# Ledger of designs, part 13: VH-VL binders against Small ribosomal subunit protein mS42

Target 1, 220 residues: Small ribosomal subunit protein mS42, of Schizosaccharomyces pombe (o74379)
Amino acid sequence: MSFQQRFARALDVGYKNFLSKDAVRNIFAYDNHLRGLVQKECKIHQTPYRVPSDLMVQSASDPARANLFNYSSQLVNHDFFFSGLISPERPSADADLGAINLKPGIDASFGSFGELKSQMVDVGNSVFGDGWLWLVYSPEKSLFSLLCTYNASNAFLWGTGFPKFRTNAIVPLLCVNLWQYAYLDDYGLNGKKMYITKWWDMINWTVVNNRFQATRIESL
Below, E stands for the ipSAE of ESMFold2; O stands for the ipSAE of OpenDDE; V2 stands for 0.75 times the mean of E and O plus 0.25 times the DockQ between their complexes.

## First folded at step 4 (VH-VL)

Design p5 (from e8 with heavy chain Y103W; framework fv_lacutamab)
Fold by ESMFold2-Fast, scan of step 4:
Structure p5 (fold): chain C 220 residues (1-220), chain A 121 residues (1-121), chain B 107 residues (1-107)
Amino acid sequence: as target 1 above (220 residues)
Amino acid sequence: QIQLVQSGSELKKPGASVKVSCKASGYTFTSYAMNWVRQAPGQGLEWIGWINTNTGNPTYAEDFKGRFVFSLDTSVSTAYLQISSLKAEDTAVYFCARDTYRWSYGAFDIWGQGTTVTVSS
Amino acid sequence: DIQMTQSPSFLSASVGDRVTITCRASQSISSYLAWYQQKPGQPPKLLIYAASSLQSGVPDRFSGSGSGTDYTLTISSLQAEDVAVYYCQQSYSTPYTFGGGTKVEIK
């Protein structure tokens, strides 16, 4: 299913109290533009067109394909961001089930969900320029932590210079888009803190928990 | 209609045990945390703890560890609070309350009607 | 534990008056604050969650405001049916804690 098809309701109605319909449409128009750029880069480098996550991994270690990496990585980041949000049609009855299940680990790492929220707002607001803020999990340390990446960079490739040899040193669970195109229309240049605060209310913790539980299964 | 229905009032002697029930209806029981709150006569509200209705794992406030035990019967959407070795100080109304579906804010949107437990000789 | 200090403990006002109840946390709770109304013989009723969000079915004369450590419940035009004890509650961290309550009576 295409990116736009998977999030058709968000395009139609926006996310109430978080992102207007026009803001969502602008982000999706940019996403579509990036897909055209990916196709163009694939032709230039004689690379078969594949899903963005495969193209991102394949181009990550090659400076000659930096554009292909940047465009593919940004598409992956868009998907991860929107996949972590509660559907705009109506909040899922099960959206908070994950929060209940994540509570012991979040409490151990941050002290509480409230403390995690405060840290995400403060850290995210402190990001200078464009980037992404991630909640990540380290299976080796049994620890949740926050990670900032800049421009089109991502948390999927953390801890390695060559994606094909990467370890699962950290696993991304959740991210928020801190590029100006994400918040400028609805929140203004000085509204990043409010944007992150409103984003917190839209997190689908069941999705976050499912991502976390996958790391637990892998460690067994 | 979303509802929490608690068992009737109990009159117990010191040293006895009591088990209060809280039956949920109108929603998916395992999708919300269940909290227990105590209110002594003429006093304010005091949080006892919560139980994860999906896993069955309880969390107790420090003052309530030991004699207070939470349990579940998910087949009938019911949560239980058991208090052992009852003391006069346990005389109170005990409420069950669910977290909102936005549990990360921890507000209690649906409450049981309360169960009065009186401990007297 | 986070202590919730509620003031005043008692107030008496006339129908139509603007009533303000304050709640102060011993540390920042990042808007993890709810307000409840309790009438004699009844369980508490949620009025406000997330510091300022009005619960469905609650009259719009009730409003919440505040951030950090200081929060306020306002009843813009007190009605006879608003006679009750009001409690704030933090859910920022466990154990969840309640304020001491404010008893509101009509003069």
Scores: ipSAE 0.283, ipTM 0.711, lowest interface PAE 4.2, mean pLDDT 87

Design p7 (from e8 with heavy chain S104G; framework fv_lacutamab; at its last look DockQ between E and O 0.04; V2 from the best seeds 0.00; counts 0 for: pae E 9.7 > 2, placed apart)
Fold by OpenDDE, look of step 5:
Structure p7 (fold): chain C 220 residues (1-220), chain A 121 residues (1-121), chain B 107 residues (1-107)
Amino acid sequence: as target 1 above (220 residues)
Amino acid sequence: QIQLVQSGSELKKPGASVKVSCKASGYTFTSYAMNWVRQAPGQGLEWIGWINTNTGNPTYAEDFKGRFVFSLDTSVSTAYLQISSLKAEDTAVYFCARDTYRYGYGAFDIWGQGTTVTVSS
Amino acid sequence: DIQMTQSPSFLSASVGDRVTITCRASQSISSYLAWYQQKPGQPPKLLIYAASSLQSGVPDRFSGSGSGTDYTLTISSLQAEDVAVYYCQQSYSTPYTFGGGTKVEIK
């Protein structure tokens, strides 16, 4: 099933005060294109088509399947990005209730949500090239931090991927797409900072909290 | 092959305790939260709670707080559900199920075969 | 807690028929909805996640749709092997909650 079907309403109305329906449609078109590429790669490598997350994990350590990894990883990143957003209509403030549960850790790590926002906007805006900016949690350190990945790379591999990274396992909680196609349509070449600023208001903190709770270490 | 294998059926008296095991294989045990779900005879599915397999931190639904305890043995990739002070209404099939929330959605993609717990005087 | 109202509770149809099961949440769950199939004596099997994403290995006659509070599972052409009880489940917020189930039988 298509990514568009999960966000069908967004295709019709966009994300209010964030992304126009045309921008969303363009992103979803790219997502469909990636899915086609994944299918093509699966055929090339005689691998049955699977959900992108499985394909990503399976191809991560295989240089011969680099394209499959990149395409599948980008799909995973897309899904993670959009699934972390409130509904396009922004029906209520309920999505922000989860932030209460994150407050102690965020305050400890960044000082405040305001500081976190400021840092994500600044760091994201400072990134040159295509990539993703992540808020991640380190169970070992009991700290939140920012992680920037380039191109289709993601934060998932840091938590469960290569054995060499196990000692530095991280849990991705949210991300913002820093690829140009993600913001050019609505914000233009100089609109990256505004894009990230508007994105912040679209974060579903209930979802973020659930992601956190699944892997949370009590710090107090 | 990715799978969850649970311990065998249990027959207990009221007031007794039971401990159900769920052994994971084919994947990194500590990378996915583990859910517990029960199903009374002829009834629907009920979420008991989940446990962070990395930290061991459990979360219980309100109705299951107290007598239901999640635990882990990560050395053998096994999750446990202990029920104390068993009641007749605890009679059900208990399932462990892997959670995929790490990827953004909390679907249960892998299930154990279930453990029947019967509480009868 | 989020209540999941599933309908119908029972459905009888012929092989080849289009079957539709609906699930309504008491509040918006933002597509955090999964569908499961459970056959007698077996654990539930994941069919659909994220409201409309088909789980690997699941026949494409199964599909999911919906948004906000209203979701639908569709079997485009019912097969004999599809006899089972189907459940929806929200994972938007804890506690996770399931629909009451829909028993699907063949006429």
Scores: ipSAE 0.534, ipTM 0.853, lowest interface PAE 1.2, mean pLDDT 91
Fold by ESMFold2-Fast, scan of step 4:
Structure p7 (fold): chain C 220 residues (1-220), chain A 121 residues (1-121), chain B 107 residues (1-107)
Amino acid sequence: as target 1 above (220 residues)
Amino acid sequence: QIQLVQSGSELKKPGASVKVSCKASGYTFTSYAMNWVRQAPGQGLEWIGWINTNTGNPTYAEDFKGRFVFSLDTSVSTAYLQISSLKAEDTAVYFCARDTYRYGYGAFDIWGQGTTVTVSS
Amino acid sequence: DIQMTQSPSFLSASVGDRVTITCRASQSISSYLAWYQQKPGQPPKLLIYAASSLQSGVPDRFSGSGSGTDYTLTISSLQAEDVAVYYCQQSYSTPYTFGGGTKVEIK
């Protein structure tokens, strides 16, 4: 199933009150362009084409494959962003099931969901240049926190390459795309605050909770 | 059918204690926070606090710390509000209310019918 | 604590009139606002959550709007059964706080 096939309804109708059909179309065009660049880099480095997440991991520590890392990482980031949104094909009620289960952890880490929203809006709006804002979870610390990554960097590999005795691993739960191509068309250059504010209402908290619950089973 | 059913009205003397119950049905009790709200005669709504139904940890508004105590019996899906050393100013209707987090926003979507507590000498 | 100021305290209007109730928070609450309707002898009923989202089963003549510190509840065409006290409530941070209420009566 291709990226376009998984998000076909969003490509058809957009995300009401958040991203117009034209904005979604333009972002998906960038996604397709990046896939072409990944194929080109695979040929240059004589690397078999794999799913973007595998290519990202494989290229992460190799400076000679920096372009392959950047392009594949950005594709992974796109997927994580869109899969965290309420789908136009699913009722909004489905998104509600996870928020209550996250409440104790969010309250302990940020004070409230409202305070988390305000922090994400303020932190995201203050990001200079292009990047991503992440809600992450540290199983070792039992704490939720915010992480900014820049350009095509991601939260999936945070802690990767550290010895296992130094568990500084974090698990990404949610992200928002803060590249200009994500918000410029619908919100303008000075519209990051409103973009993030409207993005908040599109979060699929069931997905966020499922990602969080997975850390309880898989972390050791 | 989602429902919160509270215990009946109470008439108490100053210095006595009262324990109000709120029995939940039709949903998973431990998946929703339970809030308590007071309404004095002819007055508006005043938030007392909430209790985490999974952990049992309570949070009280500053004005209600000390004499007001939240507790749970998860085996029967019931929350309790106990008020000790009752004063005349505790005379009010006490409501329990379920908090639902749609889109990460809190709102009290299901309310108990209220328990009237009257404190008179 | 976040203070919620509600106006007017009393409102008398005719059936079919457009009614507007306002609620102002002492600080930004980022749309963490709900509206409730309370009839005599009854518990409050949730009408609007997240400032503008209509609760299921609530008539579409009710609507909410606003952002930051200023919010409004609108009844587009007042009906006799809408006689009640209306309250706003912030859920941005604890302690949660309610507005003073607006009593709506028919002329």
Scores: ipSAE 0.574, ipTM 0.800, lowest interface PAE 1.6, mean pLDDT 87
Fold by ESMFold2, look of step 5:
Structure p7 (fold): chain C 220 residues (1-220), chain A 121 residues (1-121), chain B 107 residues (1-107)
Amino acid sequence: as target 1 above (220 residues)
Amino acid sequence: QIQLVQSGSELKKPGASVKVSCKASGYTFTSYAMNWVRQAPGQGLEWIGWINTNTGNPTYAEDFKGRFVFSLDTSVSTAYLQISSLKAEDTAVYFCARDTYRYGYGAFDIWGQGTTVTVSS
Amino acid sequence: DIQMTQSPSFLSASVGDRVTITCRASQSISSYLAWYQQKPGQPPKLLIYAASSLQSGVPDRFSGSGSGTDYTLTISSLQAEDVAVYYCQQSYSTPYTFGGGTKVEIK
């Protein structure tokens, strides 16, 4: 099903206390525009059209296909971002379960969820330009950390070679869209800090925990 | 209904041990952290620590490390606080409290009725 | 450790009065603050979480506000049943800490 079909409720009512329906509609219109650009780039490069995640991987190391990478990567980032948000259909109880399982690792890496919030707000607000802020996990270090990526870059291919043993340098768990189009409509040019602060309350920690548990073979 | 029911009051001598139980009902026990809080007579509230009810991993406030031990029996949805080498200053009401982690904010939304532990010679 | 300073320690007010209790953290706690009500012989009861979010089943006359280091619990119109001790609690970092309490009584 299409991106807009998967998030039809958000198109109808927005995200209460976070993004108005008009802001959501504008973001999704941009997402649809990018899908058109991906199709155009596939024709230009004689690349068979595939899902954005495949196109992102195939174009990542080819500077001649930079546009295809940028557009497909941004589509993957959009999906990851919105899939990590609480929706009207998901009750608070699900978020509580995810947070309890993450708490030991978050405490060990950042001191607390409160300190994580403070760091995400401060680091995100300090990013000059467009990009993404990520919560990632390093299996090698057994630690969570923050990662900034610029423009359409992402945390999915950072340090990856798609290893046979499922060992990644980092595993993305959560992101927030710091591109101006994500927050301008509702928060204005000077409202980036408030946008990130409101976003914090929308995190679906069950989704974050599910992403985390997929990396902890020895723990489960 | 969602409830935390604690074991009855205890009268102990200095140097003894006590084990307070906290039985949960009406919700999935392993989905919420369990905190322990004490209140000395006429005093405020003091956080002892918490235990992850899914993994069994405890965290203690510094002043409570050593003599205070959390444990679980998930088969009967019960958390335990054991205090060894009891001192007179351990005299207090001991509460268990469920932690919601509502949207990543910790708060204690359900409390046990409290267990009075009196340490007297 | 984050110290939580509540004021006043005691207040007496009439039914219908607006009551304000303040809680000051020794460092910024980013709205990681809860308010509890405790009546004699009872466990604490959660009123407010995340500084300003009203717990289910709590009357609308209770509200919370504040940010950074300074937080406030307000009872818009004090009722006879609101006689209790009120505590703030930070959950920003361990050890979690409570304020010293505010005893509210009716004149």
Scores: ipSAE 0.006, ipTM 0.619, lowest interface PAE 9.7, mean pLDDT 86
ESMFold2 (binder alone), look of step 5: mean pLDDT 93; pTM 0.953

Design p9 (framework fv_lacutamab)
Fold by ESMFold2-Fast, scan of step 4:
Parts: structure tokens; C-alpha cells; sequence
Structure p9 (fold): chain C 220 residues (1-220), chain A 120 residues (1-120), chain B 107 residues (1-107)
């Protein structure tokens, strides 16, 4: 399914206690605008249109395709952000079951889930300008850590098979959108801390755990 | 099971036209670019161009502009290469090849090839 | 256009030998390079992509290396079934271009 179809319920009702219906609609309108920009860039560079993640990786090392990278990267980041959230319908499956499986690793890396939450709120609130905050995993070090990226940058290229980005093997597991268009409508300019705190309650830890387990099976 | 199946060999007179087909199966046709590559007898591989299967927009190498035309029939997952005003130097095996991913342009699946012979 | 110079054009070696084929681009191609194997009467088969990544199902005696303008395909222990023509290909920019090919034969 398309991005809008996968998250159609969120467009209808928002995410209770996190993002209003109007805020979700505004974010999705921007997503659609970016898709139009990607299509234009694909025509300019005679690039076949495929999923944004492929376009992002392909354009990453080419300065002539910087716009294609920025737009496709932002689309990938949107998808990763929304797919990490509990459905507005609150599925009967316990989203916290994944947290149980992640607990030993989170405890080893941060001390506790509570400490991870505190660090994500504080680090995210300290981000100057627009960007993204990521929870990432290093298989080589067996460590979870936090990574900040700015503007449309992302954590997906680190540790991939892409020649320019083979410097380390980290895997993104979770992100929060720290661009103003994500939180301004519901939280205001001074509301990043509350936005991230409310976002924490919406994390689908089963999805995060599935992403973590996938790193043990498939090549990055 | 991903497969590209091309049409059979053609024997043509100089000045005639030929249309080679490449039928794709086992994947979403419009999600991958289709490339065309030729190989003259006893020679190496030469890229002709590619067609964006989602938009229908073709890109041709400079030497192949004019007489070579790419087209699609997405309803049957088929790409076509048409060569007009055939010359003896067009004698070659023509391959279609799928472009895998956008992260790296490489050809992961190839058709079996269509031999086009141009002789008087 | 980016020119791909492949060498040698022909090599004859014994089973078990280590063979090396080189490919030189007229400008840096940032590891956007693939290697293909073509046996008589067959279409090319992808062996290696992104200069050094082995395609699924390809024997591990095949390896690729290189960066910038200079790239190498190595067969660590040549087998009889490896008799074929090998081609490098750059996909850094259009038109995509292939090397002239290296015909590998057994002595």
C-alpha cells in the first residue's frame, strides 16, 4: 500500500494525546508535496521511480542529485517515524511485548528504559534547528546508542553496503521527527520536550524489536 | 520467480524495421527500469539505453538516437525495442535487462537475447 | 562518456590458478561498478556489484576490489566451469559503458 493508505486511520482521527488530526493532515500534505518533488527530480535525472529508500541510497554520493537525496531521504524518515507508532486504533496485541525482549540490551546501554526516555527527551529538546533523533544499534559493539541527524539526513546509510557509507555498522531502530512542522501546530515553538514525552508513549516497541531482530538475519 | 522472455530471431533486409519484445514476469513491472544492450557478433556489450517503466520516458545513448525507439505495454508487462531503417551494422543479439534498485545500477536479470540479422 | 579499459583481453590459465582481471575508468566512478560473466550462447550473469559485493548464488572464489578509477576481479582458484568472457560495467553516469571483455580459457 501507499504511504497515505497505510496510515489512513491517522489522517481520520490523529493520534490521541500526541498529534491532532489537523497536525497529521499537515504533515501528510508536506509528504505529498515531497513526492511531487521526487518525481520531478527523477525526470530531470532520467531515474526510474521506485521506493524512496532506493532513490535515497542511489543519490547519496552524487552532488548533482542532492535535491533528490534530500526529498527522498525525508520521505524515508517520515515512513520510519510513522511506522514506529502504535496505530490510532490501539491494536489488541500488546505493543510493549517488544520492550521485554529489548530490555537486556537497553539496560546494558542506558541503564534502563526510563534512562533511555530521559536521554531522548533531553537530547531531542537540545537539537538546534530541524532534524531527527534516532535510536540505533551497533552489532559490532553490541550497543544501543542515540544519534542526531540534521535537516533531511538519516541513520540508514551508516553501515549499509553503499561504498561511501561503509564506515560503521549501525542499524536504525526508531526515530522522532524534530522538524517544526511536526510539533508546531500542537505544541508550539517551546513544546519540543512535551512533544517527545508524548511521542514516547506512542512507540510500538514490537516494531522496534522486529527491526532489531531483522539485523541478525538480513544483510544491511 | 523473476523472468524476462524475449521474442524469436529475426532476419531482415536493409531498410526494413524490426520490433523486439521482452515480457517480464514475477515482479511489479513498473517498479524497475528496463535496459537494452546489444552485442554484435564476436564483440562486447554495448548499452543502448533504458526506459522508465512507470513514466514511459526513454533515455538513449547518443549513437542510438533516431532509429531506435523504446515502448511499453504495461497491461502485459512487456517492453519493446523498435529499430527502423535497418543497416547491416545493426546485426547483433539484443538483450533486455532489469535495473535492480536505485542504490546501484546493475542488471540482475537478463532476457535470453534476440538475434537480429540484417543482410541483403 | 566514461571509457572502460579492461585488461587483459585474453588470458589462459590452469585449473587452480589465481587469475586477475583489471578495469580502468577514464574518470572516478565511485565504486559504481559491476562484473558480469558470459558463457557462449547465454546472456551475461551478474557476479559482483558495487565493486566488491558478491551476488547471491555466486561462488566465493570470485571477489572484487578497487576504488576511484581502478578495479579488479579476482578468481582465487580457477575452475573449468569459469571459462567465459568477463565484462566490467560502470553505472556512475549515462551512457552506461562496458569494458571490452576478458576471455578466460583453460590451458
Amino acid sequence: as target 1 above (220 residues)
Amino acid sequence: QIQLVQSGSELKKPGASVKVSCKASGYTFTSYAMNWVRQAPGQGLEWIGWINTNTGNPTYAEDFKGRFVFSLDTSVSTAYLQISSLKAEDTAVYFCARDFGYSRYYFDYWGQGTTVTVSS
Amino acid sequence: DIQMTQSPSFLSASVGDRVTITCRASQSIDSYLAWYQQKPGQPPKLLIYAASSLQSGVPDRFSGSGSGTDYTLTISSLQAEDVAVYYCQQSYSTPYTFGGGTKVEIK
Scores: ipSAE 0.000, ipTM 0.411, lowest interface PAE 19.6, mean pLDDT 84

## First folded at step 5 (VH-VL; framework fv_lacutamab)

Design q1 (from p7 with heavy chain S31I, light chain T94E; at its last look DockQ between E and O 0.17; V2 from the best seeds 0.00; counts 0 for: pae E 14.6 > 2, placed apart)
Fold by ESMFold2, look of step 5:
Structure q1 (fold): chain C 220 residues (1-220), chain A 121 residues (1-121), chain B 107 residues (1-107)
Amino acid sequence: as target 1 above (220 residues)
Amino acid sequence: QIQLVQSGSELKKPGASVKVSCKASGYTFTIYAMNWVRQAPGQGLEWIGWINTNTGNPTYAEDFKGRFVFSLDTSVSTAYLQISSLKAEDTAVYFCARDTYRYGYGAFDIWGQGTTVTVSS
Amino acid sequence: DIQMTQSPSFLSASVGDRVTITCRASQSISSYLAWYQQKPGQPPKLLIYAASSLQSGVPDRFSGSGSGTDYTLTISSLQAEDVAVYYCQQSYSEPYTFGGGTKVEIK
């Protein structure tokens, strides 16, 4: 299933109390444009087409392919962001069940989900320019933490001596899109704090927990 | 028949330069990346880098940045490796190799016959 | 850089024997691995690409397997013509790197 097919309902009706259908459609139109740019860059650089995540990894350390990295990384980030939201089709009660499983780790790392929310809103609102805010997990430290990345950068490759070290020392679990195109349509330039606050209520904690449990399986 | 035909072997003194040619035939030159690999006497294979035959943009492994320069003449389907300020440690067989990126992997399916560059006093 | 450790560096076997050569990457390379055969005075010849796919014109006694960091080239029944040095090579990330080679000889 294509990225757009997976989000057909959101494209039709938006995310109630969060993003209008027009805002969602504009973000997906940009996503489609980036997909065209990735194809062009692959031809220019004689790089065989692979899924955006592979292209992102393979281009990250090559200055001549910086455009390929930026476009593919942003596609990966878009997918991660939207995949972490409560679908218009799925009840929020299922999302809260995932939060129950995460509670011990979140409490240990932040004190509470309430403190996590406060920190995400405050840190996200303080970001000047375009970028992403991430909830990440460190298997080595057994701790959750927040990470801010700028422009098209992401948490999947953060902190690596990329590509020389190829480590996944941190594992991204959740992100919010802080690029102005994500919130400008519905919230305006002065509404970034409200955008992040409304985003919090849309987090699918079952998805976040599934991402977390996958890292625990790997560590066992 | 798809072929990569390299220029003949060279005997050089330290400090000289050499330009190895690699002429492609039997396929569309600008669709496939050209890689350069060397093999010192009795040793294994070492990737030097590659050149985009469509754009002319080279990529070099870190140890080869500086004295090693890739270039193209697409009008005659030929790639070049130029090595300046030759040192004894540059003594090796130098291969050009076609990359099969078109099949989703970086494997070298066609190799030139090799050009021996010998650097000695 | 991804280091490719190849083992053994040398082996001697009889015609008809099953020969196994291993290659370990210093990190996962997602099956972006090729195997080459090189005879004296010749360029390498591609045998296996994508870890397990047999190159056109290569005898089917050659096979590749493995995933992640651990890969294997197998010659099911060694022939006299298979005397050569064998190299693995990763193409997951630049710089592309080769294993140290395995010299295969007939007893």
Scores: ipSAE 0.000, ipTM 0.477, lowest interface PAE 14.6, mean pLDDT 86
Fold by OpenDDE, look of step 5:
Structure q1 (fold): chain C 220 residues (1-220), chain A 121 residues (1-121), chain B 107 residues (1-107)
Amino acid sequence: as target 1 above (220 residues)
Amino acid sequence: QIQLVQSGSELKKPGASVKVSCKASGYTFTIYAMNWVRQAPGQGLEWIGWINTNTGNPTYAEDFKGRFVFSLDTSVSTAYLQISSLKAEDTAVYFCARDTYRYGYGAFDIWGQGTTVTVSS
Amino acid sequence: DIQMTQSPSFLSASVGDRVTITCRASQSISSYLAWYQQKPGQPPKLLIYAASSLQSGVPDRFSGSGSGTDYTLTISSLQAEDVAVYYCQQSYSEPYTFGGGTKVEIK
């Protein structure tokens, strides 16, 4: 099942033990709103509409296109977040950590998957304001790390670096949405920690593993 | 006064080409995108595409790719629509229309008077 | 592509009547909706933009409302000069699409 199909299904049934269908619908409404805003910004700047990832790159570091960047980036982040989730019905969420290739690096970087979970939950919960928490991989260092970005900023731009501020190339593997709209419907104002905890169980580690493997192939 | 003035009516044979002009006045031509819309006799409105009036970069609806070409002469604040290999089904009134997205909303606030293009054997 | 379903196709009413025209989009267009009036031999004239904003110079008897997929143009008191064909248009995504039009006549 494709990501689009899974997300469409989630509109009807939600993500079991994670997000209700109402929460998913609200998120979808916001996503749709962002798409409209991207369209608007494209027209304002007399630029043809492109996929959000292209628009994000093109508008990066352009003050005149700040809105286009923010809206496009948020859509990219949103897509990356949901595409990393298991099926909404969640028939075997606890049964398979398809993270066999990740395990050595995760153990080396964090000690264990359990420790990684604990850190992501704690770090995510400690973030004040809107943003995203990322698990990223550094091919150069052969290490995994956590990265927090605020608002619509993302880890993809960190990988390519800005011309003046090129950071070490990093590869995003997964992220969790820390914007309040992402968890308020089901978890409330004080439910952020529980939200992230439940999110962890929804991670499609096969997808994450594939993303990691792709990085390794590119480094060859 | 802000206005768009289009060229006169055209009568063409199938296979011929036509070039419709749209001259803008009363505003800065290069900061508003220009749209083209057609209307077949007794039919509704159909969006053809738009052109970046600053860069000249055109965007066409899928159904209009190939035979329809947008162009500009910014020195005279004029947009052009050229249709090649004309067909009978191209018979319509063609409008140029100014885009208002620069104001943060999408609409066509200024229209040309329209150019009738008739394709008949 | 987004389809715009406009209704009714034809409307006959008396001067002073309240007239309502509706447009339904095949998907949410987030209020990126405009209404136009077209009289015979003339280009369309913008009446409403952003679903509910009245264009400058347009009489306030015209109003627009709606959200999501459903939108409405209302003429609070129909006048003789309002005889025309009315079109809705979405500008949410390309290609921009128009409704089929509503011909408004006076009885």
Scores: ipSAE 0.147, ipTM 0.704, lowest interface PAE 1.9, mean pLDDT 91
ESMFold2 (binder alone), look of step 5: mean pLDDT 93; pTM 0.954

